# VHH binders against o26223, part 223

Target 1, 191 residues: o26223
Amino acid sequence: MKLLWTSQHIKVTVHIDGKVSKMDVLEAIKTRRSIRKYQDREVPEELIDKILDAAMCGPSAVDERPWHFIVVRNREMLEKIPEVHPYGAMVKDAPVAIIVCCDSSLEKIPGFWVQDCSIASQNILLAAHSLGLGAVWTGVYPLEDRVEGIRRLFSIPEHVIPFSVIPLGYPAENPGTRDLFDPDRIHLEKW
Below, E stands for the ipSAE of ESMFold2; O stands for the ipSAE of OpenDDE; V2 stands for 0.75 times the mean of E and O plus 0.25 times the DockQ between their complexes.

## First folded at step 14 (VHH)

Design H3 (framework vhh_7nfr_2; at its last look DockQ between E and O 0.02; V2 from the best seeds 0.00; counts 0 for: pae O 12.1 > 2, placed apart)
Fold by OpenDDE, look of step 14:
Structure H3 (fold): chain B 191 residues (1-191), chain A 123 residues (1-123)
Amino acid sequence: as target 1 above (191 residues)
Amino acid sequence: QVQLQESGGGLVQPGGSLRLSCAASGFTFSKYAMSWVRQAPGEGREWVSSISYSGGSTYYADSVKGRFTIARDNVKNTLYLLMDSLKSDDTAVYYCAAEWDSYIYPTSEYDYWGQGTQVTVSS
């Protein structure tokens, strides 16, 4: 009989408008899935704050921290995002979306902003998952049509580049877990 | 029909141990975070413990931390609570609760609830 025992004991703090839960980081990484179906349930602001806090904790090139975040809760705006983002259909069903952007004026070294915003985006996904939310990374950059679409829709200035749109919500699906470990992708000391 | 059926409750002396079980049916058990919630006479419901759908994460209330252990068997569709070092204050009806793909929420809003099992700790 396979009993699922965990080695992690996490303290949970209950808040009036939300819950703070700590998930083991390896579990969070391993079990995270893209979630594209959401419950008809609002996401507390507290959780968004925690997610954004996590988003800003990632490293960036020479600590340039070029990221900005647009939090979108307006129903009309959420419904418009799929019009300029063909693969963002699920955004209209989410109670909230985070648009990750780069302020190019904050770049210290050109080009690393993609890595920086990727890290921020991934942290959003992991944090969301650890908090019991589902999310999906919908790529905006580097597709010009999507970049311009999101830019216009949200009146984003020219020096700011929309990078990703991440809808979030309480999950209404469970895609299950995957084992993506591939030892053939591991090379010891040399190729 | 969704069903959560708790068992294993009873009368035990202080310092004793009990093992609760919750048998789940009528839904995909492995997709739900599971929790134990208890209610003492005259008191509100108190979150006790939760376990993630995968079983990878466990959470405990401070009042039971170090004494209780939550576990699950997704093959058997069963949730467990091992209760050690029981105290009089642990006397309550213990409920099994399920929440869809959620992080362990000490929430009063779960998708499914059991009928509860009585745990009485008395000398």
Scores: ipSAE 0.000, ipTM 0.249, lowest interface PAE 12.1, mean pLDDT 88
Fold by ESMFold2, look of step 14:
Structure H3 (fold): chain B 191 residues (1-191), chain A 123 residues (1-123)
Amino acid sequence: as target 1 above (191 residues)
Amino acid sequence: QVQLQESGGGLVQPGGSLRLSCAASGFTFSKYAMSWVRQAPGEGREWVSSISYSGGSTYYADSVKGRFTIARDNVKNTLYLLMDSLKSDDTAVYYCAAEWDSYIYPTSEYDYWGQGTQVTVSS
């Protein structure tokens, strides 16, 4: 195990397929890229469990935790997602997808479930990346055709709102890292 | 309004050099990571090189590493590709592209594309 000790970072070690890996949280955030091409390789259930555990670690409005997750591995179902999601073509090529949903019966403050599910969705992307996987967030809510299509396809009840579909797998591409810092977006004290 | 215009392509012999330029307008160039992507006859698009917003980080496909250099000038809003030791298999249309990561339209890695400039390497 290699550990990097700096004034800015603490490396957390994780075990993946019997191998130890390290990723600083700022490194994970900066190096995560949307991955749309996947290896023909299964994603172990253990990794999905770790990803969903991370998804549920996010804060929520008054701790309402309105999220539910549908794990989709069935090939026929994955192949149908592009029929109702016009920009979800890569989903059919993924070994697994996670659908993030809101159970409105858990909502405590109206409308904040969108932020809650966004936090869970981003945590899924970061956790997948830290485990050596690639993922992409394909937006569902608030696009009505996508919401209704996904709800119908997965028999999602009317009080549950599909928010995002996140295909994931071992990456078969490397788009590289980016520098997205924009000092013009920073306002000191006032606008 | 957004425009990416490549130039500097042409016919060159194997071992020759070219400098491609991409002039950008209609968006804040310095806020985008930029890439060169090429398309050879009868093939799909192939990523060539990328550069961070500031120019501090550069990335290259294995097929061009050591021969091509990507650079940018954020004052002139211009992206460059310095191509050296050109080979026949570098023959392609070269496109300039601005980086994108959209969950609304997740099928594309790039926000804006140029019109392309032809590079032909032949004896």
Scores: ipSAE 0.301, ipTM 0.721, lowest interface PAE 2.7, mean pLDDT 87
ESMFold2 (binder alone), look of step 14: mean pLDDT 84; pTM 0.853

Design H4 (framework vhh_7nfr_2; at its last look DockQ between E and O 0.02; V2 from the best seeds 0.00; counts 0 for: pae O 11.8 > 2, placed apart)
Fold by OpenDDE, look of step 14:
Structure H4 (fold): chain B 191 residues (1-191), chain A 123 residues (1-123)
Amino acid sequence: as target 1 above (191 residues)
Amino acid sequence: QVQLQESGGGLVQPGGSLRLSCAASGFTFSKYDMSWVRQAPGEGREWVSSISYSGGSTNYADSVKGRFTIARDNVKNTLYLLMDSLKSDDTAVYYCAAEFDSYIYPTDEYDYWGQGTQVTVSS
């Protein structure tokens, strides 16, 4: 058998007993694409819970786990996000969005929160994809206008920094294949 | 025109083996998750197995787990079902079905269906 690895969204098989079969982790990584078009279909809370669980499983600097998550399903709020996020137009079309935030009061070492929240955000994307959902990482930090926009919109405290907005939904597009492997970026033992 | 054509069905004794094939045409096979669904006489359709578009994920109904193996060849646009240790209860019309970009449930809702192939397990 010859298998084709394409950058397409894959489905999760849901068993009658409630068990969900997930795709292989390498498959998830290789086939994940940013999805900006969504079906008119609600995302079950169970899937969001699984995604958030995954989001919290990543490492963080000295285990500081500075992340917080705002789950947004309110239609009015979703429609307002593009007003403060110029590249967040697709958010208004998503049934749900996750806003990843950093609580600066939880930082043990300054500055690593960006890495921590990035890891959490990527885990959200991978988990979503493995569950048959489409998502896209829309950057908020470090752009001050977006940070402040999201902050005000969601009444986020000053010590909490919105980092990313990730709309989620069942995919209504297929971006196609993607191959980003570049051997020229690999150096053996030394530069 | 979209077409799914099953083959490989037939009469087999209990404990025997069969290999079903489903030849796909008229759509981009490699973009679809594929499933086998069967229907026994007088019964509803029963989900049997599914495979992701890449072949990286496979799932089985409990009734066939450990006995059946789903596979695909995206170059040949063909879906397979290897059926081992067949039982009388496996007697059914077996359908291949294609689904694009949604949850795969034990459901009758698929984008494309084959005509089915008869599998009869009898002594």
Scores: ipSAE 0.006, ipTM 0.254, lowest interface PAE 11.8, mean pLDDT 88
Fold by ESMFold2, look of step 14:
Structure H4 (fold): chain B 191 residues (1-191), chain A 123 residues (1-123)
Amino acid sequence: as target 1 above (191 residues)
Amino acid sequence: QVQLQESGGGLVQPGGSLRLSCAASGFTFSKYDMSWVRQAPGEGREWVSSISYSGGSTNYADSVKGRFTIARDNVKNTLYLLMDSLKSDDTAVYYCAAEFDSYIYPTDEYDYWGQGTQVTVSS
């Protein structure tokens, strides 16, 4: 069964066999790696919807929720991102990328939107990983040339700030798991 | 100057064993998670094994589990890969690498690389 809504955006839910996948949240956090090589395979819209739903679940400074997302699937546009993002070469090889943006008109207190968009960006990485996808955060803000380039390429208005570009797809590499725990970083009661 | 120098490669018959070493200098070795990565002719880079900074956690690619053992000596600043039951598919240049994950420079997962040591498995 397929249910459709009539709104400013159309959401489509579909059934893909009777299986559901679940990954423990600590497992997802510990095993997520930056993935820069992707299979030549499209990512279903359903998975992008789940990822963006997760991205919007994070807290924000004064519940300002300043984030907006641009979903990029157009091949020509994906191929142009490396022209304005000098360390985004892998984006041209991704089936899809998500651009996380701040709408400054939604900002309730100055400067906290960076934390807000960082939370959304990390949630995208974790959600993608939990769904069997690989992703990498490529930084845009506060690197002015990257901000200006991405804004120009996607016609982003002056009050909207591109924060990150996150290419994603089914992984074509396995970089393994890292153990980053360092007890020397933990201070009990005081420094 | 950061240096990673691999050694211990060579020619071995299938079923044979080798021990690779990687001597590290120019950085605080005991603060870095380390990996072995290999590259066969005409292939991309393939992660082989990783070991945490303390040596308390290790991980292996499925293709080498049970045959390879990663180890480190933080006193001698040396990383090891003990390779047993070698197969022809293990033929590659093996690199020692320090882990790197950056959203500013997201193009690579490794910060420091060695020059590599050739392992050739043939009969």
Scores: ipSAE 0.431, ipTM 0.747, lowest interface PAE 1.9, mean pLDDT 88
ESMFold2 (binder alone), look of step 14: mean pLDDT 85; pTM 0.859

Design H5 (framework vhh_vobarilizumab_d1; at its last look DockQ between E and O 0.32; V2 from the best seeds 0.00; counts 0 for: pae O 2.4 > 2, unsure alone 63.0 < 65)
Fold by ESMFold2, look of step 14:
Structure H5 (fold): chain B 191 residues (1-191), chain A 120 residues (1-120)
Amino acid sequence: as target 1 above (191 residues)
Amino acid sequence: EVQLVESGGGLVQPGGSLRLSCAASGFTFSSYEMAWYRQAPGKGRELVAGIYRGGSTSYADSVKGRFTISRDNAKNTLYLQMNSLRPEDTAVYYCATPWEEITYYGMDVWGQGTLVTVSS
């Protein structure tokens, strides 16, 4: 199958099996791993747009959707992130990072934004994986020194809370799949 | 500089016991998850046991019930008590700080290893 999307051509040979993605959703969930080594290869803006679209599809408390995203490609800025996030050293080697933020002015129910931004962050990881990219969620919130460091570095206003920094790129490692199912964690009818 | 130094390896008969120690320096030991790995001759490294900051533990199936991981945060020391040793436990044992899947803390730091040989 040939897929041509350009201003010159109309796509005519694309509907062999009707799939809208390259990976089954359960496969994506089971095989996604944190990736901290990336190829020296640019990530197209089109893929970042798809990832952020997926992030915004997450459910949120009372549909409040409190999230904002900062896309970072500038090399100097990526190199500064480890200065305020000491365990985010892999960000220096990523072609791009996404910062997930909460805009507290969008909260409808106080205190649920952490769940909301966690859902968006996980959707970013899954969408990146389904597109052949690797990513890792590096934690910012609730570590106050990291929150303030990222806020200062990116000129984030006081009412906006940086939650996570997610570097991503084409993977240069394969940690493999883990079998994590544990039936002892399952309780039928009662604890 | 961050350092992990293993000790306590040696030659032991099958069914015997050894206690491994790992002295940690150059970081806040109590803030990190710690683990023991091993590498048998001609094989890759495998996880043996892990211990979280809060003290909960995990073990490879091959060592459950025989090995016990513990830590002394006051002494910056990680331990592995190995009982009922078998010849297949023969390996170089490494102390490490594994990466978390969601990265708040974590380093990829390894000790130089200590050799455990189980033979009759």
Scores: ipSAE 0.278, ipTM 0.703, lowest interface PAE 2.2, mean pLDDT 87
Fold by OpenDDE, look of step 14:
Structure H5 (fold): chain B 191 residues (1-191), chain A 120 residues (1-120)
Amino acid sequence: as target 1 above (191 residues)
Amino acid sequence: EVQLVESGGGLVQPGGSLRLSCAASGFTFSSYEMAWYRQAPGKGRELVAGIYRGGSTSYADSVKGRFTISRDNAKNTLYLQMNSLRPEDTAVYYCATPWEEITYYGMDVWGQGTLVTVSS
């Protein structure tokens, strides 16, 4: 059993069989941070598969599962994303990015796809973190310029809506963990 | 232009106190949650304290009871009162708007940092 230390000092246990142990769900949720700096290190396809598997395990409205995923490893394409996504600069530095999309033809109830794709995106972030990777959710939808930019760049059909771009990589920063509990946001019985 | 400028760092003896300030400009300060981070030499950046829009606060375990984060929205200023300072508190301290996890408008803004050195 090998312990891998990320720049975030997250312990990733690698089992003898080559499997990476996952964090428990609460740990993953509580310790996840947006990571925008990445090591010059490739992400194994196996990890991407696990992340995508997790992405597809979330609930969706009436089980419509409208999501599609574009996995981007091409350096040229990664470098072009910031051109249409002004606040996606970190994407060019990532070894891989996942673009979460909605196929509108799969919607059973209009409008819930945003929730569905959000859940999928969050699962990507959590799964990545649990596997010792860092990721960040860069917003695409509902900003029209970004939506159309990504659409054009990746030749995405009109009935498919790019929702988020999530760069992934081994972390090269440690923003630390934070307590986001805010009692001011909790209301008992009534507002 | 969105900007954060930290000040108040310096050399202090163990057990001493410092008050850091962060001047915010270029955005509606009161609308954002704010935090202090620090980075010691050879270590990663870590959260020190955060303050929510409603005024609630959170602290790293290492600074609980010693540090106090506060804000003056009228002055667009964030503060960190540091008491009972320890050598382990030596770091560059950063003011930030780290609460937006989903990057939409680049509001993940960091200051240049201010050095705090705790030494005998």
Scores: ipSAE 0.041, ipTM 0.398, lowest interface PAE 2.4, mean pLDDT 87
ESMFold2 (binder alone), look of step 14: mean pLDDT 79; pTM 0.796

Design H6 (framework vhh_vobarilizumab_d1; at its last look DockQ between E and O 0.06; V2 from the best seeds 0.00; counts 0 for: pae O 2.7 > 2, grease 25.6 > 24.2, placed apart)
Fold by OpenDDE, look of step 14:
Structure H6 (fold): chain B 191 residues (1-191), chain A 120 residues (1-120)
Amino acid sequence: as target 1 above (191 residues)
Amino acid sequence: EVQLVESGGGLVQPGGSLRLSCAASGFTFSSYEMAWYRQAPGKGRELVATIYSGGSTNYADSVKGRFTISRDNAKNTLYLQMNSLRPEDTAVYYCATPWEEITYYGMDVWGQGTLVTVSS
């Protein structure tokens, strides 16, 4: 019995006024899923700009804001990413990917850039989801082979560290919701 | 390879009971959260119940008080005891791990599902 994955189109209720109905923040957080299948549909630049704006709104250590973003739409480059990223197979199918990088020269305190870029990456995911897009965080750092692979592909300077690759697109899958709340992970006052 | 195999579905009268089982293999069962999902005809997949690695549970409001999720880590088996079944519970029930790390290609791992039909 072929499980007919009925591609239930996530009805992004585009309100009539052309305004993408914005999810509230809790809804976005709770309902976000990693999306690895994308429609054959381009992502407007306007949406990418909004996503990048969100990416830059997160806090950073002593406001160092060490992040840089590479927006990749070139099909050839997208297809090359899986060659250096074993878990990046879906990138080739995405209309666009954002590579989050750290400029080490911008660090004020060493080591916090990982947190900073993580926050930026998460904001990308949340923003994408709230805008009716699907995305997935594919980790690059701290795996040296991936870091160097991405560096080489995109001619990233040595002082800049690729951190994550995030493919984006209109979702062609609906993995459903999940409950990640684990009360066993909550400790009151003491472990 | 991660594998989940559901069983125990069937036809039952309203008010009846069924117990579903899910045999898990290919991963450390005891370390992961497990869940039951269901998909009714013409509807999307919905979360029914979750059991965490520590044994805590959570249920959809529609099944609270009627369904019980449990696990036997020694047997690598997940269970769903369904009592007081209603026609609205008619669906294909899936066992799943909601953990992305154990899924190939980022898809939740589910079994083939087991059909539960509640009808008079």
Scores: ipSAE 0.026, ipTM 0.485, lowest interface PAE 2.7, mean pLDDT 88
Fold by ESMFold2, look of step 14:
Structure H6 (fold): chain B 191 residues (1-191), chain A 120 residues (1-120)
Amino acid sequence: as target 1 above (191 residues)
Amino acid sequence: EVQLVESGGGLVQPGGSLRLSCAASGFTFSSYEMAWYRQAPGKGRELVATIYSGGSTNYADSVKGRFTISRDNAKNTLYLQMNSLRPEDTAVYYCATPWEEITYYGMDVWGQGTLVTVSS
């Protein structure tokens, strides 16, 4: 990772499906859907690097930045994740997954890491989508059986808390967008 | 609260046709993708077809070209038109809508199902 970052900092426009891959941020937020079916196609390391760069751009409580990321491409490991995540079956079919973790030794104020890692996780979803990839956030924390299962599987130390597992790849489904705006959820001046 | 009620199942000869309906209530139907699943005896549920709120559709390979999923948002009703039926289509058919964008429990809202039997 160190050598790739120092040698590959050039900007290129990425073409997806014959189009320039620049996406307006509001469009990305509105059109991102959870994708659970993936093409049998590798995801280039350069795209994973861009996604993780975006993940680390998120704000965090008092700038504590408690996150760590495990990039998983090994087929045997990806196939084992559903053994400890009962609803993560799609992970075995993904070319790559990112595990978002909290290193509790980096916490500056206890307990706010959940917000921090949620921000990083959402940034991963949005960045993947903007690059023509599909992803889904599979929940680990706060379910202790899943936290411990993922910790054991990836040899994660006790002071590090796996938060989410995010499989991603080129999508093999198109769920479309949803219209979820609900004016009744908006309260002016008071409840 | 949320209810999905399937109807239209029955006994049909191979090569025949049947139209399933699913009446939905308790949620904003037009905002949700809807799907049909089926479960044959001794097997798990399998996805048959999906229709998204934007109108795109997907079909299992085993039914492509024979089944058509559609929706009427004004009537909160999902449909499955099944043509050229085969004995392997025999199953209980369920309509469903997914609830989870973040996957914690894989909870879908399911109807009670309607039995389709394809036999001579």
Scores: ipSAE 0.349, ipTM 0.736, lowest interface PAE 1.8, mean pLDDT 87
ESMFold2 (binder alone), look of step 14: mean pLDDT 80; pTM 0.806

Design H7 (framework vhh_vobarilizumab_d1; at its last look DockQ between E and O 0.21; V2 from the best seeds 0.00; counts 0 for: pae O 8.0 > 2, placed apart)
Fold by OpenDDE, look of step 14:
Structure H7 (fold): chain B 191 residues (1-191), chain A 120 residues (1-120)
Amino acid sequence: as target 1 above (191 residues)
Amino acid sequence: EVQLVESGGGLVQPGGSLRLSCAASGFEFSSYEMAWYRQAPGKGRELVAGIYSGGRTSYADSVKGRFTISRDNAKNTLYLQMNSLRPEDTAVYYCATPWEEIVYSGMDVWGQGTLVTVSS
């Protein structure tokens, strides 16, 4: 056993042989938390591949699949991200980060790429969590300073829009679970 | 500015009791779920207890039946009653919101914490 992560409701186990006890999708959704502290431990490429596979499995408008992913492991680059992302301080502490981008040339219908990349980003978070990793969604778009900062830092072409930066790693914190259910937000048949 | 200030920690014998307090300011305390975390030497920070909407509470398995989380919204104060303390409860205890939207300087809002040492 490499890692045992316990929450209030779910235990995630990473086995020595690389096998991971996967959690149910509803459990993953309910128990996922933003993780901003990471162990000094590398994330295997196999897990990143699984996460990226999940990222590409979400729906997109008219199946345009406009997303691209930059996988960042270089320490120097990770340490530079906080310089252009005010809320990306934890990125420098992560062993890896995924930058989700949109290639605008792939858009079939303008504007839906935000939804598409959001779905991809959320799938990254859920997949990471189910695999015993911690992650956090740090928003880049639509804040121009962050967009351009990340663009310059990673030499991203003008037709490609950085959308989110998601640091990942084995968790070094346990924030527990939340109850965000609000029946007042549910309307039956009409407002 | 959001601020959380923990107090009540100290040295206690195994089997003893402590009551921690967290004074909250800078936000609408009553509108947020609250939690206690702790970080032992060499370990990650972990959730100890949470108090959620409707007064629902949860506890880590290691403290269940021994610790009680409560709040006084009128005083903007969170409490953790710790009974039957054990050496493994030794840690710095932090008060926080479990809400992801509560971020300060790119991280969750944490106080300075209060040290609890359980030792014979």
Scores: ipSAE 0.015, ipTM 0.297, lowest interface PAE 8.0, mean pLDDT 87
Fold by ESMFold2, look of step 14:
Structure H7 (fold): chain B 191 residues (1-191), chain A 120 residues (1-120)
Amino acid sequence: as target 1 above (191 residues)
Amino acid sequence: EVQLVESGGGLVQPGGSLRLSCAASGFEFSSYEMAWYRQAPGKGRELVAGIYSGGRTSYADSVKGRFTISRDNAKNTLYLQMNSLRPEDTAVYYCATPWEEIVYSGMDVWGQGTLVTVSS
C-alpha cells in the first residue's frame, strides 16, 4: 500500500504539471519578452488569480506591501487607456490589463514604494510568461500627466498612485530571445 | 521623426548571397541597439539578428554562421550580410530600433521592409 500511494501521488503530480508551466525560473527570466499583440482569446480568471498571487509574493521594504491591483476587462475602459497613455495603443487590443498601484497610506519607508511596485510588476510579467501569456509593462509613474490621466479614468483616489498598466493575453507574436549577458558589467571585489 | 529605410532585397537562387542595408535617421543611431526581423507571409515577425551598443551581436539559431549583422555609426547604417540562402529565408526583412521592454517613449520603430525571395 505504501508503494501504491507513492506511485499514485507521483502520477497525479505529473498530470497536474501538464497544464502548469514547467518552465525553469531562469529560463522564464531569460526568455520573457514584452508582447504587444494578442490572440482574440479570453484569459481565464484563474490565470489572473495566479498572476496576482505571484505579484503579492514579491519582497517589499520592511514588508510594507503597498500595492493594489485593478483588473480591467471592460472593453470601453481598455479602449480609453490610449487616450491618456500616448504609447499604450496595444492596451485596446488586450483581453485584460492589470494596473499596479501604490497606496501611499501603507508606506513605512518613504520612497521605497517604487521599488516595491516594480517588483510586483516584474512578477506579473514573469508569472504571465510562465502561464503561456504575453504581457508588456507600459510606463505610467513617474510621468505625472499619465499618472493623473489613469487616476481620473479609473477613479483612483489622491493617496493612491497608479504605477504601471500591464496589458496581457495569449501572444500573437514572437520577438525571439536576446543575448544580453555583458561581462563588462561584472566587477569582482571592487569596481 | 525616427525613420528606418531598408534596401538590398531581391530574388536570389538557393545558396546565394544578399546584403541588406538600413538607413536610419531622426535619432542618435550610435547610442541605440538595432535589430533585423523577418516575416514570411501569414507568419509572425521573428528576430533574425541584433547588434548592441558596443558592437556585441546575437543571432537566431536558424541563421547562425550564415548571416552577419554589422553597423556603420558614421553613416547611420545597419547591415545584414546573408550567405548560403535557403528557400525558408524568403521573407520581408525589417530593420528595427530596440524592442522597448518597458513602454515609455515609443521607441519601437520598424522600417517598411525589403523583400527577399529565395527560389530557383
Scores: ipSAE 0.411, ipTM 0.772, lowest interface PAE 1.7, mean pLDDT 87
ESMFold2 (binder alone), look of step 14: mean pLDDT 79; pTM 0.798

